# Miniprotein binders against Probable HTH-type transcriptional regulator ArcR (arcR): the designs that were tried, part 9

Target 1, 263 residues: Probable HTH-type transcriptional regulator ArcR (arcR), of Halobacterium salinarum (b0r9x6)
Amino acid sequence: MDPEAANNGEPRRITSVLNAVEIIDAIKEHRGITLQELTTELDLTKATIHTYMATLRQVGIVEQDGDGTYQLGDWFVPVSNYARNSTDLYRLGREEIDKLATQTRHTAHLVTESDGRQIVLYESMGEESVTTEYHLRMRETPRKLHTSAAGKSILAFLPEGRRETLISEIEFGTESSTPIGSPDALREQLATVRDQGYAINDEEEIHGIRSIGAPIRGRTEDVAGAVSVTAPKTRLQNAEFAGEVPALVMEAANIIEVRLETA
Below, E stands for the ipSAE of ESMFold2; O stands for the ipSAE of OpenDDE; V2 stands for 0.75 times the mean of E and O plus 0.25 times the DockQ between their complexes.

## First folded at step 4 (miniprotein)

Design v2b (from v2 with R8E R18E K41E E44L T50A D51R K55E E70M K74R; at its last look DockQ between E and O 0.81; V2 from the best seeds 0.00; counts 0 for: pae E 5.7 > 1.5, pTM E .781 < .8)
Fold by ESMFold2-Fast, scan of step 6:
Formats: sequence, C-alpha cells, structure tokens
Structure v2b (fold): chain B 263 residues (1-263), chain A 90 residues (1-90)
Amino acid sequence: as target 1 above (263 residues)
Amino acid sequence: SDPETLQEIRELFNEATELMQEAHELYQKGDLESVLRLAYEMFLLARQMARLVRELAEDSGNPELVKQAMDLVREMIRILWELLRLARDK
C-alpha cells in the first residue's frame, strides 16, 4: 500500500490481515514453504508465524505436509469457482472460448484485467493443445499486460490516462524475449492493435510460443477483458497466424462483447 | 466541413442499414453467430457516428445539422437494440 494513499483519509489497515495475506502469497510463490523459510522472508518470529499457521490450518486455508512444508488448502477451490462464476464475462464467454479452441485446435483463453495485470478466467484446450508448465503458471499468477496478446489487447483499449500510467511503471529489458525495448515502441504496437482490432505475441513472453488476442470492449468504451489463442510457433504459422486465427479470435470477442451489452 | 461531417455520418448509417439487411437474412437461416458478428460491426459504426456527432456539436454553430446527426445516431441505436434483442431470444 502507498503511504501517501493512506494519508488521504483511507481506512486504517489491520496488520494481522495483511500478515495472513503475505503468508498465503509466500506459500504460493514458493510452491510450498517451510516455517524456517517463512521466518526469514517475513522477518516474523517463529512463535508469531506458528500462531498464524495454527489459525489458517484450523479453517483449511493452509495445510501441512508430512515433511512440515506448508501448502494452500482446498478452501480456495470453491471460493475461486464462486468468484469466477459470479462474473458476467465468464458466464457469457466460456462457450465461445470452447468453440474457439475447437475451431483452431489450439489453446484459447478468456482473460480479465485486475489492478493492471491480466488474470485468466477460463482456458479451453483444442485437439492439438498440450498442457505445459507455462499454461499452468498462466492460470496461477496475475501477469503483466504488455508481454501477451491478451494483455496488449486490454492495454490498447484502456482509457488513455490509465494506459499511460501503466506504461510509465513498466521496466523494459527484463522480459524473457525483450522484443519491446521502450515505451515508444510499445505505444506504436498498441496503436497498431487499435487500428487492426487484434494483438500479436510473437515469442515476446516465451521463446517458441505465439499468441493472437482481441479485446472484449465494455459499454462505455472500457475494456471488460480479452480473448486469445496460444500455440507453439511451429503449429501456428502462415495463413493461420496471418489471417484465419485473428479473424476467429476477433469474432469470438465480438460475440462475447454483444452478449455483455445485452446482459 | 460541417456538411462533410454530416455526410460521413450518413454514409456510416447507410453502411449499418446494409448490415442490418444481411443480419435479418442470416437470422432467418438460423445463423445466430453471424447475426451477433454483424451486430458488433453495427455497434462499432454507431460508436464512430457518436464521436463524429460530438465533434460536430463542439465545433458547429448550426443546431439543425447537429439535430440531424443526433437523429441518425438514435435510429442506429434503435435498430441495433432490435437486432440484439432478436439474437438474445434464441
């Protein structure tokens, strides 16, 4: 939280709630974590962490393996399903994502934006798709907007003021592929997205992976989310990459957008 | 330039009217996905018309031209909602 924002008369934060959230995040980021690792990372005493863990374990938020490693519990599964299912975007969009995956034979995603990051609401796998570590992590972690086709689709159609704020906060040159080297290069790509109606990720996030995305626009020219199709570069080439898949992705986004307008 | 802007708005309206005709034919054939795609194209045309109307209203001293432009936008929105209602009822 920004200290300046707190000084604007915002409600006081409760430290114990923040500590619980930080513990949950630490377990997720480490894919399981020991008591010793938690004490080192959070600068909290073992006694304090043990008290938090006893409470979180009692309610099923945290579980402990036989080796003493803490893991996230099943409590999150129904909560996650509820959160996703309560969105109009997911309810009205999922069938189009299934159709898109079937038509392209690749992996299709329905994506929303939260706090300047992309979140995957739904994934559907076509006949030629395979689950990879990349796809699993894509669903588990909010990702940057500027390195993916779905994210660039969202970023391109966000209100200009918000778009510029997000661009100003990007650290360029730390991406895996680094095809975008500057803010101006990104602005140029986003102008192309606005002109043509779809975004391309040509190995910008992960070498050997291509994606095509299109925005799902909201009622007041806001962006509700995006649709994308992802495949290994070797399976997404030529006419498919240049025309056929962009058209299908845009059509899916258009159908979802129309359904949201009538919801 | 105001008459030129109004003419551009009219041309967008005519394009949307042609899309509506096509959408009705596709609806009769049960091709709801194509109907929804055309409804989205009409939505984009309506948004472009609305932007041109705002420009006309800000820069023009002619209330009669602004009224004509607004009437076209309202009719476009009416047609679009009829089409969306039709497709939603599937």
Scores: ipSAE 0.000, ipTM 0.157, lowest interface PAE 17.7, mean pLDDT 79
Fold by ESMFold2, look of step 4:
Structure v2b (fold): chain B 263 residues (1-263), chain A 90 residues (1-90)
Amino acid sequence: as target 1 above (263 residues)
Amino acid sequence: SDPETLQEIRELFNEATELMQEAHELYQKGDLESVLRLAYEMFLLARQMARLVRELAEDSGNPELVKQAMDLVREMIRILWELLRLARDK
């Protein structure tokens, strides 16, 4: 495919920019990468990759550490802070997430949706929170919406046309983090979410982990994001899971909705 | 005691039912600001009910009593969700 070729009403794409993004993605996914590993993963010559790396280092986007591996540079830190801090959802929602984590004593998340994927904007840990590699991965990797309580609450309340498009893009029965086996099984779960106003993940993503999420509705009939609480099953008992935590999660989501509408 | 706690939960649920009736009347009048105010009152009731259910579950040796209390909270949350739908549809 020629990414720079013109198409009806579509902007041209620049190959060198796409290659640079692929290099950045590879560095992030491998937690650092050598030049040799890059040549194996990308269909580019060593000389071409050297040129990209020289340019990216000049700008500060990549750096090379003491053992010769390439890492992402500090350039991303202020840029990511600006991007997150510029969103109304983060600015108006983060305090409610702190309160929710305190009230439940567990981990709370503020989640947004971009291009059919959930992105964690803010995480707050309550007194009984358990931090795992899973939580770190959640913050660093956009995931499809069907994989979590927060994501399912967003998916359930998207306009039907968009929801069905996203469902059609899911490859069921592959190596997924969720056991949802078919489109119809997912639709049934989402119908339940719409009927009750919140989503449940009861060991569906990770054995022994429970979560509850609720949507943050926007000014239109679209969804701005979601709120969720996550805890080990042994720390989130049936009484809390059935009533207390859903009520607190929906309350937090509603307060954020009001703030978004009145800002 | 468990019977007193369950009775308190039932009384809060009855109050929520009355708030929902009031919300329907306000919705028909187009008074959406008051509907939203009732939604906040319903959140407060839901939190009180859920706290009492947790206390009942921690103290009770009767799983069926706890189940009855949890069913009331589930219905309360369903009612609250319908109230929020009323506020959004206008």
Scores: ipSAE 0.142, ipTM 0.617, lowest interface PAE 5.7, mean pLDDT 81
Fold by OpenDDE base, look of step 4:
Structure v2b (fold): chain B 263 residues (1-263), chain A 90 residues (1-90)
Amino acid sequence: as target 1 above (263 residues)
Amino acid sequence: SDPETLQEIRELFNEATELMQEAHELYQKGDLESVLRLAYEMFLLARQMARLVRELAEDSGNPELVKQAMDLVREMIRILWELLRLARDK
């Protein structure tokens, strides 16, 4: 028997690593978690969880506050910085995001895709940028691609099979559903993005917030990521929203594309 | 005047269409470097047009002129996107 012959054709995985990730996710989701809460959320014994927490604390992945609440430790800071800094997209894109934020005076983002979700690699704040709880959440939580202009710009240019798979996984008509009321309405919007070269979010995710995104295409038919600008509707007026910012976002994306192609 | 500003936007749009024709010719010759240079010039035109549209929108009480200007800017962005596609499709 090939020792790699997984049970029922699924590749063998190390359950303890999966459980450690679930603990990390639980801490992040709850913004700190107690041992009792972890025991309620995870299908693990209290003694097992305690052993995981002791191990994770030993390596600095988890810390414990004076009240007994577990938090994520400083271990993540240098590791995440390394992971980000190792990407060509970040290294080649960061300067253009700073330039874009300066030019627009708004918040600019560099976004990548991972498993059908958007990850913010970099944020730059222009002079008129408003730090919102939204911006904090965007950095902390990978969101589905259809929820943002950057994400829609990626989704529009993903290979059709992958795009359709991701669309099929969207729960429309739920509280978590996009204002885009149907799969077909999303497909139509994504077709428009392919025709225009940019995506918009006009108060779709957050009331009073607008964003514009453009794809960063790879050397292949694949998408490396996206560039976006986000601002309050009161600061991103219709003329700027429909004209100047799209052009600047597309310019930034193209410069990054050229850099990725020549690297 | 608002009509003069709209005329200037139209002139910039016409310049962009000429640059797009030149880009097609350069592409057919295999001069992709020159096509990319034209893409940057096109970005400059797009930014200038967008600025004029903003000025028109701020100063104008004429929503129809603003709409016409916005339509030209949207078309300009489409031309820009076509040029960028041309530059990419080696």
Scores: ipSAE 0.504, ipTM 0.820, lowest interface PAE 1.0, mean pLDDT 87
ESMFold2 (binder alone), look of step 4: mean pLDDT 82; pTM 0.781

## First folded at step 6 (miniprotein)

Design a16 (from v2b with L44R R47Y)
Fold by ESMFold2-Fast, scan of step 6:
Structure a16 (fold): chain B 263 residues (1-263), chain A 90 residues (1-90)
Amino acid sequence: as target 1 above (263 residues)
Amino acid sequence: SDPETLQEIRELFNEATELMQEAHELYQKGDLESVLRLAYEMFRLAYQMARLVRELAEDSGNPELVKQAMDLVREMIRILWELLRLARDK
């Protein structure tokens, strides 16, 4: 795929559109937000925010609760469904993620990358899975690539130039849950992922959680996404973590790769 | 017994090594479709090995045998990945 039009240099950015996006992100980040909190976070006047809110409320993008808190409206639900359903990765991968969750009895994810962040396209819960706020937030928030098994699988197979750019933007030593202390340590882990075909997260992202991921390779040098399996450490024993689950995750990724090639 | 389970795992690993040799010959002939079919056969062997490793880990009081079995599964996964990379490189 050659995205030629995107590189032609569009007109200058429009500030009002950027402000609207920042307002939407602030509402999501705070799980509802007051006018005062918006004023503080966005460095916009109360009157300016009021004007944006009136417009966004009129089109159904934003709602206001009885206590004055702003929330995201239902306008996003069909748009989100359309965006996800329009991806070949979701359409062709969903069944394999269901199968993977059934086979492992744990939570399986289908993941893609956008702007250097991982995004969950689909989640399937196995028989031993537990639903937590953590799992809900994984689906709502783009996350860093270097702290998860799915993310490391993607990062390892991005083109070298882009991979190095993303690594250079990481602040090492500020992430309390990651054992990776330097760019070189991360590069070594990613080389291992490229060599063995899967990535491991052993409590690196959150204490008590383990994950195994594998890349879904694209038609060219692009990585299309990743599949992963996640479970509490107590439910994903060392033998399953070291053998059975990596094999199942790699098979699911390979089947999705073949389907993408033949679609 | 634990030594018999480890031997079964080793036999599955040897079978996969033979499939890898066959896959290399098919790759040299440009038959990528057959290489992918052999990769799926190797996935079956990897699953059988992994199940035996889990059985060994659950029932064995011998950590060294479990380690040997796990090392064989990791090597199997590495060989399978090498096969997939070979097919990918055209």
Scores: ipSAE 0.152, ipTM 0.638, lowest interface PAE 5.2, mean pLDDT 82

Design a18 (from v2b with A50S V53I; at its last look DockQ between E and O 0.01; V2 from the best seeds 0.00; counts 0 for: pae O 16.4 > 1.5, pTM E .624 < .8, SAP 70.187 > 70, placed apart)
Fold by ESMFold2-Fast, scan of step 6:
Structure a18 (fold): chain B 263 residues (1-263), chain A 90 residues (1-90)
Amino acid sequence: as target 1 above (263 residues)
Amino acid sequence: SDPETLQEIRELFNEATELMQEAHELYQKGDLESVLRLAYEMFLLARQMSRLIRELAEDSGNPELVKQAMDLVREMIRILWELLRLARDK
């Protein structure tokens, strides 16, 4: 949340609502958090935090485990499902993501963009996929667009004005495992994505991981989201990486795109 | 590497172009019901082309051919929505 943006002709901020959201984010970021840690993180008194926690616990948003650690409650599970299920992208796309995971035997993702970051709407795991705690955490947090195949697919097809604004906000050389060297280098990659119809991540975010993505485009200049396939580099090589998987990823994106336009 | 499937997709695109021309003639005559019928036929052609793209992707593994086929589908969808917009506005 950007406080300055909220004050640029926007409605007045309500501090208690912002405090509740920050408490929820702190619990998520720490995978559970103690009262003492919350007071340090948020610069709020224990009495104030106690009041928020009592309210959040009463409505089931927060719970406290046997160790006294605060956790997010099951209240979020049906809310998350409702939010996801309310998107045409998820409803019309999930079956194609399942097929893509089965066809490639790798992990397939359906991704959308929110506030300049990628959000995973759906994940399907093929027979050869491996889940790690790292991969679980990546699904829980909005991620950068410029360091992933899905994100670059989205960025390449956003309207030019918005694309340039987002590129101008990137801190080059510090925010990825294999930093993109400059704005111009990124623009060149995005031009290639537009030309060939798919994006490649060759260990740019995580050493040993490759991904291929394709945009789900709308009728105008907008992009609805992206489809991607991710695998260890050792399992995604040669003709599969250079031709077969890009073709399958683009096909899945096309089917979702057509369903969105003809629904 | 599957030029036959890509050619079939091109033939469906050409069929859609002919339906578009017929729809324009019917629009000029004020037969909006027939225009809407042809628009829905073009939606079906778009879906057929999309399914053929699956065959092209699975059989050829050639992203360049898939890209060409997708561009044809996107162009047809764009033209279709322009037609639907005209029909609604009349």
Scores: ipSAE 0.490, ipTM 0.825, lowest interface PAE 2.0, mean pLDDT 84
Fold by ESMFold2, look of step 7:
Structure a18 (fold): chain B 263 residues (1-263), chain A 90 residues (1-90)
Amino acid sequence: as target 1 above (263 residues)
Amino acid sequence: SDPETLQEIRELFNEATELMQEAHELYQKGDLESVLRLAYEMFLLARQMSRLIRELAEDSGNPELVKQAMDLVREMIRILWELLRLARDK
């Protein structure tokens, strides 16, 4: 295509690739899916979906159980490890996350942002860490940035235009995953995060769970990611929550920032 | 400039060292809450130093100067960790 002749600024899309991704997303969302369920979920014929599944199975992206249920295949494991391990943030940050988990005795996370969503790059569990099945499931799904301490610390340091766009996409004042009632309330929280250098989540996402997050700022004042510590309220008491843990989280983030800058 | 930026980093480190001495004194008095408050102030200083190191790296093609600045930040973080360990043990 001629760069000067671009019509609407959007490149041509290949429908078969989009369909394959939609199938993969459906399998993930349903934690396994039958062919019948796929035909009701997607705007594709049963014959077309069957052809996609045959192709995806041949390359190992999809596998089929004995009862006809489709699952994601092991192809994703080495590919996802490669993608994660190739980032400077993971390579330079993972050791600091291990130290943070040891120091706090709780679960520590290294988080990056992609397309307005938070992605956990690395998790380390301390001696007193409590990980529920619900927490594990939530980490498999990219979440909006406002829903967690790590995410809020990233959101606070994104360029203003992008931050405002992401805020505009949040539905406030409904049965949402956050008690934040309005865009202005969120903006005030984010201003506080920018001033103090860390974000808190005190049972905002899940009752009984607390977390502290701090941004890892990249070169030129951009955000590279975040560090966080998460624990049940009963294991992270008010004094630790208000003082020691924020300091440790910011320390870890600062070390990673320096490593990224001097790499 | 690089020499002025490095000097500012050293001035911030000296300020943090003075805060550590004050925190130790408050720890001897058993004032844990004040010790934790000062630990947070020291972290703010460490963050300021980290920003100056980014500026030093952007403005300088001298890796030795960047290394010297990074060594100062590492020492700052070591002092912060010792302060937190002191408060935790109480």
Scores: ipSAE 0.000, ipTM 0.266, lowest interface PAE 10.8, mean pLDDT 78
Fold by OpenDDE base, look of step 7:
Structure a18 (fold): chain B 263 residues (1-263), chain A 90 residues (1-90)
Amino acid sequence: as target 1 above (263 residues)
Amino acid sequence: SDPETLQEIRELFNEATELMQEAHELYQKGDLESVLRLAYEMFLLARQMSRLIRELAEDSGNPELVKQAMDLVREMIRILWELLRLARDK
């Protein structure tokens, strides 16, 4: 009997930690949240939530504005920087992302996967780069892999069993119309990504925005992450979008792969 | 030239205003996806404006023009945030 099994065969978890994470997520999701809103969302008593918020404020995880709205505190900034800087992918990939942004003159991203979601580890901006709230949000919110060229490039090269699990969890037709209207259409697109070595997003996520992504393969058959370039459709001409940028993205990914293999 | 940069900022602001109007109409129709798309386009425009404002600040040294341009970008960002919030709450 695993001593950590709770009465129902599920592993024992600390409810207070889960609730603290739910509070953090709720604050992030609502872009600030009141005590009353938290009480409604978490199905916790106002007194309990108040105690959580007092504790989270004490350690600087949460702050409270003068109007009583709770925000996330600066505690996350050095912690997130440490977490990012501790990854080999970031340390070895950052320079190639800067180079890629310079070469393409567009926005380049270094992306990793966590629990079937994409996390932007690094962003570099070329001369023609347009920073968007979207790019800011991409840093703030882990997105499903099928929603971006970087994510599709990761998903395409994940182990088949894991890929199929993640595809089965996609609610097709509920999210912003990914032109991928079905699991089978996604599988076909991912097969094309495997054959080409790169993924494209042609206005699939955002109107007028194109992206090209390539996987960074790990030492095993696993994917360590992806490289992508994102630009307005007007700036990514069809010739660049079909040829030059894919080549540069795949080159950057391969350089990072070699660095990860040799590290 | 400063006048050309200012004109470009005005053009971007006008385009963003049109996108905002379209986004509001789409939001009323319940097309949250299109609202998010337009919100992103608006943010692209806001960033271009911010770049041009920085260039203008460096070149003209006119703090009032820079302030006015920054106020426009802030307003665009505010509206963008509101659209994005509205799209999320549905």
Scores: ipSAE 0.000, ipTM 0.171, lowest interface PAE 16.4, mean pLDDT 79
ESMFold2 (binder alone), look of step 7: mean pLDDT 74; pTM 0.659

Design a33 (from v2b with R74W)
Fold by ESMFold2-Fast, scan of step 6:
Structure a33 (fold): chain B 263 residues (1-263), chain A 90 residues (1-90)
Amino acid sequence: as target 1 above (263 residues)
Amino acid sequence: SDPETLQEIRELFNEATELMQEAHELYQKGDLESVLRLAYEMFLLARQMARLVRELAEDSGNPELVKQAMDLVWEMIRILWELLRLARDK
């Protein structure tokens, strides 16, 4: 979560807490960071950063390698597990994601939305799945909604006002291999998603990667999240991509949605 | 009332069975895209039925009516699975 995203709220902010969050984000973004790099990133003195790091190290949030590089501590692992396990979406959905990965033999994801970005709650690997640095990054970093099948599934079913706000924040035409060219092109894709019940990503985020996604509607008519299946284009070919996988993804989303409604 | 809610659930179930028949005809014509679209419409009906079952369960002291309603929801899901299997078969 970005604390600046909450600027429109009325709650008082505590600068030292915001600084600590920015330090954590900087460590993650750089995959480890030095004191000098932190000083540059945060516009704070070395003495101030040293005090933050001493405190964060004392509580186990941050560690320092022998070469002086700061890393995130394992304090986050049980916290992350608690946050995930506290969601009905994860508890009711994980079995269907496992089944979907088995049936498709590809990677299946359970995804939720936070502050206009997609977050992977659960990943299940099918027998043909390829574990890559891409998959690790997908799990570590909140991603844009408009460049993935899961994200477009979510975006299509967000309330119109929020959907339009998020679309207005997208910089079109400057991204990867097959970027969505305009806001109107994206709106047309999202209308198709609403009509047919699934979204397609055909190399729109990463060259050579395809995905199919379907929305999970929440108990209160809000979108709760999405299910997706992802694979290299060579392993998810046209017949499977056009027919079988959309059907299986929609089935998984439907079962999870019914469970959420009857919970 | 409980009988009125159960009747509404039955009406949604009947609408879903009509969509299933239409989907089977479209499958025979090779129109897999339309079959998937009808599967999505049946998904929306299943969602409405599940919501009504929840309403019935929260407000009803009659476990037999709740059971009947839940049975209809799961029969709807079974019909959806059959429809999606048609699409998978190509």
Scores: ipSAE 0.066, ipTM 0.595, lowest interface PAE 6.3, mean pLDDT 82

Design a34 (from v2b with R74F)
Fold by ESMFold2-Fast, scan of step 6:
Structure a34 (fold): chain B 263 residues (1-263), chain A 90 residues (1-90)
Amino acid sequence: as target 1 above (263 residues)
Amino acid sequence: SDPETLQEIRELFNEATELMQEAHELYQKGDLESVLRLAYEMFLLARQMARLVRELAEDSGNPELVKQAMDLVFEMIRILWELLRLARDK
């Protein structure tokens, strides 16, 4: 987070509201959670958690399954739709993402950045796409920017100061599928993205998965979001990966960018 | 001024024409990655031209000047489309 944005003129925070948000996040991260698990996860007593749960259940934010597990309620569905539909990026970009998925036959995503993480605004599946638990989970959780093609496209075009702050917060560890092992290696890769206009993820996030992404520049911000196409390595041939898909992704991103600029 | 804005649009168009010539040379050499890089540079030029055309249309009392600006933007889009087709066909 930007310190100026966080502190200048901010009102006093209300602890009960923060606790409610933390409970909601815990339910989501655990895909449902018991009272005992909540007590372990949070620095709150069982009595306090019971009080929060009673309130959240009354307003439909939380529900309890027959087996006693707490789940998020349907209250969020129309709120989520409203929030997404209120963005120019989603309204102006959705049709281009559908076109991209059709043209490539693979999964296309429209993503935005919030608080240093990528959020999927829209997903469209092409003829060769398969729905997986992975894709469902990716839409439910804000993701780090440096591990995906869309995220790297965003990170590369964020203002330099913010980009460096986010890079400094990354915990670099070596994994067999992740070739970026240091801040300098990431900076070099992001410089390439800025130069060529697209980012690649060649099994960097998940073994066997490839992605191409391109940034969407905003009217007043350096980057508004990104477009990406994702496919299993076996379905995305070397010729498509090297040339055709990057061209289509860049075209889609720039059409959305122009629409945002001229809206 | 309107003539000044139109000149800026023409300068951006000329820059795009030079990039297209470079892209054809690189395509003949089989350097697809460089062709895509040049396409990206041309996208940035197209966005700048579109902004200037919008400003010209909002401020201008001269429809012929606006038409000249729009014609340049459409020609730029056509050049971009051809460049992307070269990259896709390869």
Scores: ipSAE 0.027, ipTM 0.533, lowest interface PAE 6.2, mean pLDDT 80

Design a35 (from v2b with R74L)
Fold by ESMFold2-Fast, scan of step 6:
Structure a35 (fold): chain B 263 residues (1-263), chain A 90 residues (1-90)
Amino acid sequence: as target 1 above (263 residues)
Amino acid sequence: SDPETLQEIRELFNEATELMQEAHELYQKGDLESVLRLAYEMFLLARQMARLVRELAEDSGNPELVKQAMDLVLEMIRILWELLRLARDK
């Protein structure tokens, strides 16, 4: 359907803009993509895709490797920095995340929520942090809320109506070896988070990985985001897991929360 | 309303002081989970105090009352940090 004909009381959509966004997403998903793969994914002719790519390359959004593979261009780097730096959460939270990583010696994250998914705004690595491909992917892709400590911290303090809507959209039993088995089990965990002020992920997302998170609540009594610390299970045990790291995570979250309240 | 708001802030500060004393006793008993729960309760009080201070700043025509309210919030934050330090240090 023509874009002009498609605007029957809904916001007008422009097909060329939608196609450009799909191309950008495809490059990201494939970590670089060929013309043939784009043709398959977008169901467009090679000639049409070539025109989009020529335009996106002209403005620096897309680049092409010597082997013909398309990559995302440097245009995104300053835009990403601007978007992140424009948030009060990042500006007021960054120092506390750095302190948390130093104090725990593990990886600390500052996380926000967008469209029911968690987004990492900032990562700081402590002295004993393990850098893996998984950690790199976490920063590049919006993730599920219910399988992480940061995400459960956010879910626990979202308004009840929104929380229930998000829970209803979850497919249970499809995650790691220790997944939450049902909506009621998740609701019980979230009630515990509200009661104690922190959330635990004990291998629920990735076998061998633990994390502890705490919510950052905003002015409107909505959730602004969360703070978390993540480590291999072998390096996060006993008193550190049961008390020390929860205390440090809650302290960091509270300091950021108070700064946001008075900003 | 300014004197009433300041009184609410003072009451929250007194509640925080009582929680700090309870936390010391629980820490001595090795009940770290209860210490963490009290720390969380103090976080909620600190946030409520900060919100009331902002209301006082927006509506008050008396800068001395705002200063008194801010001093109470700063003392609350100090007590909170001491409580968390006890939990962290085991």
Scores: ipSAE 0.089, ipTM 0.547, lowest interface PAE 5.2, mean pLDDT 81

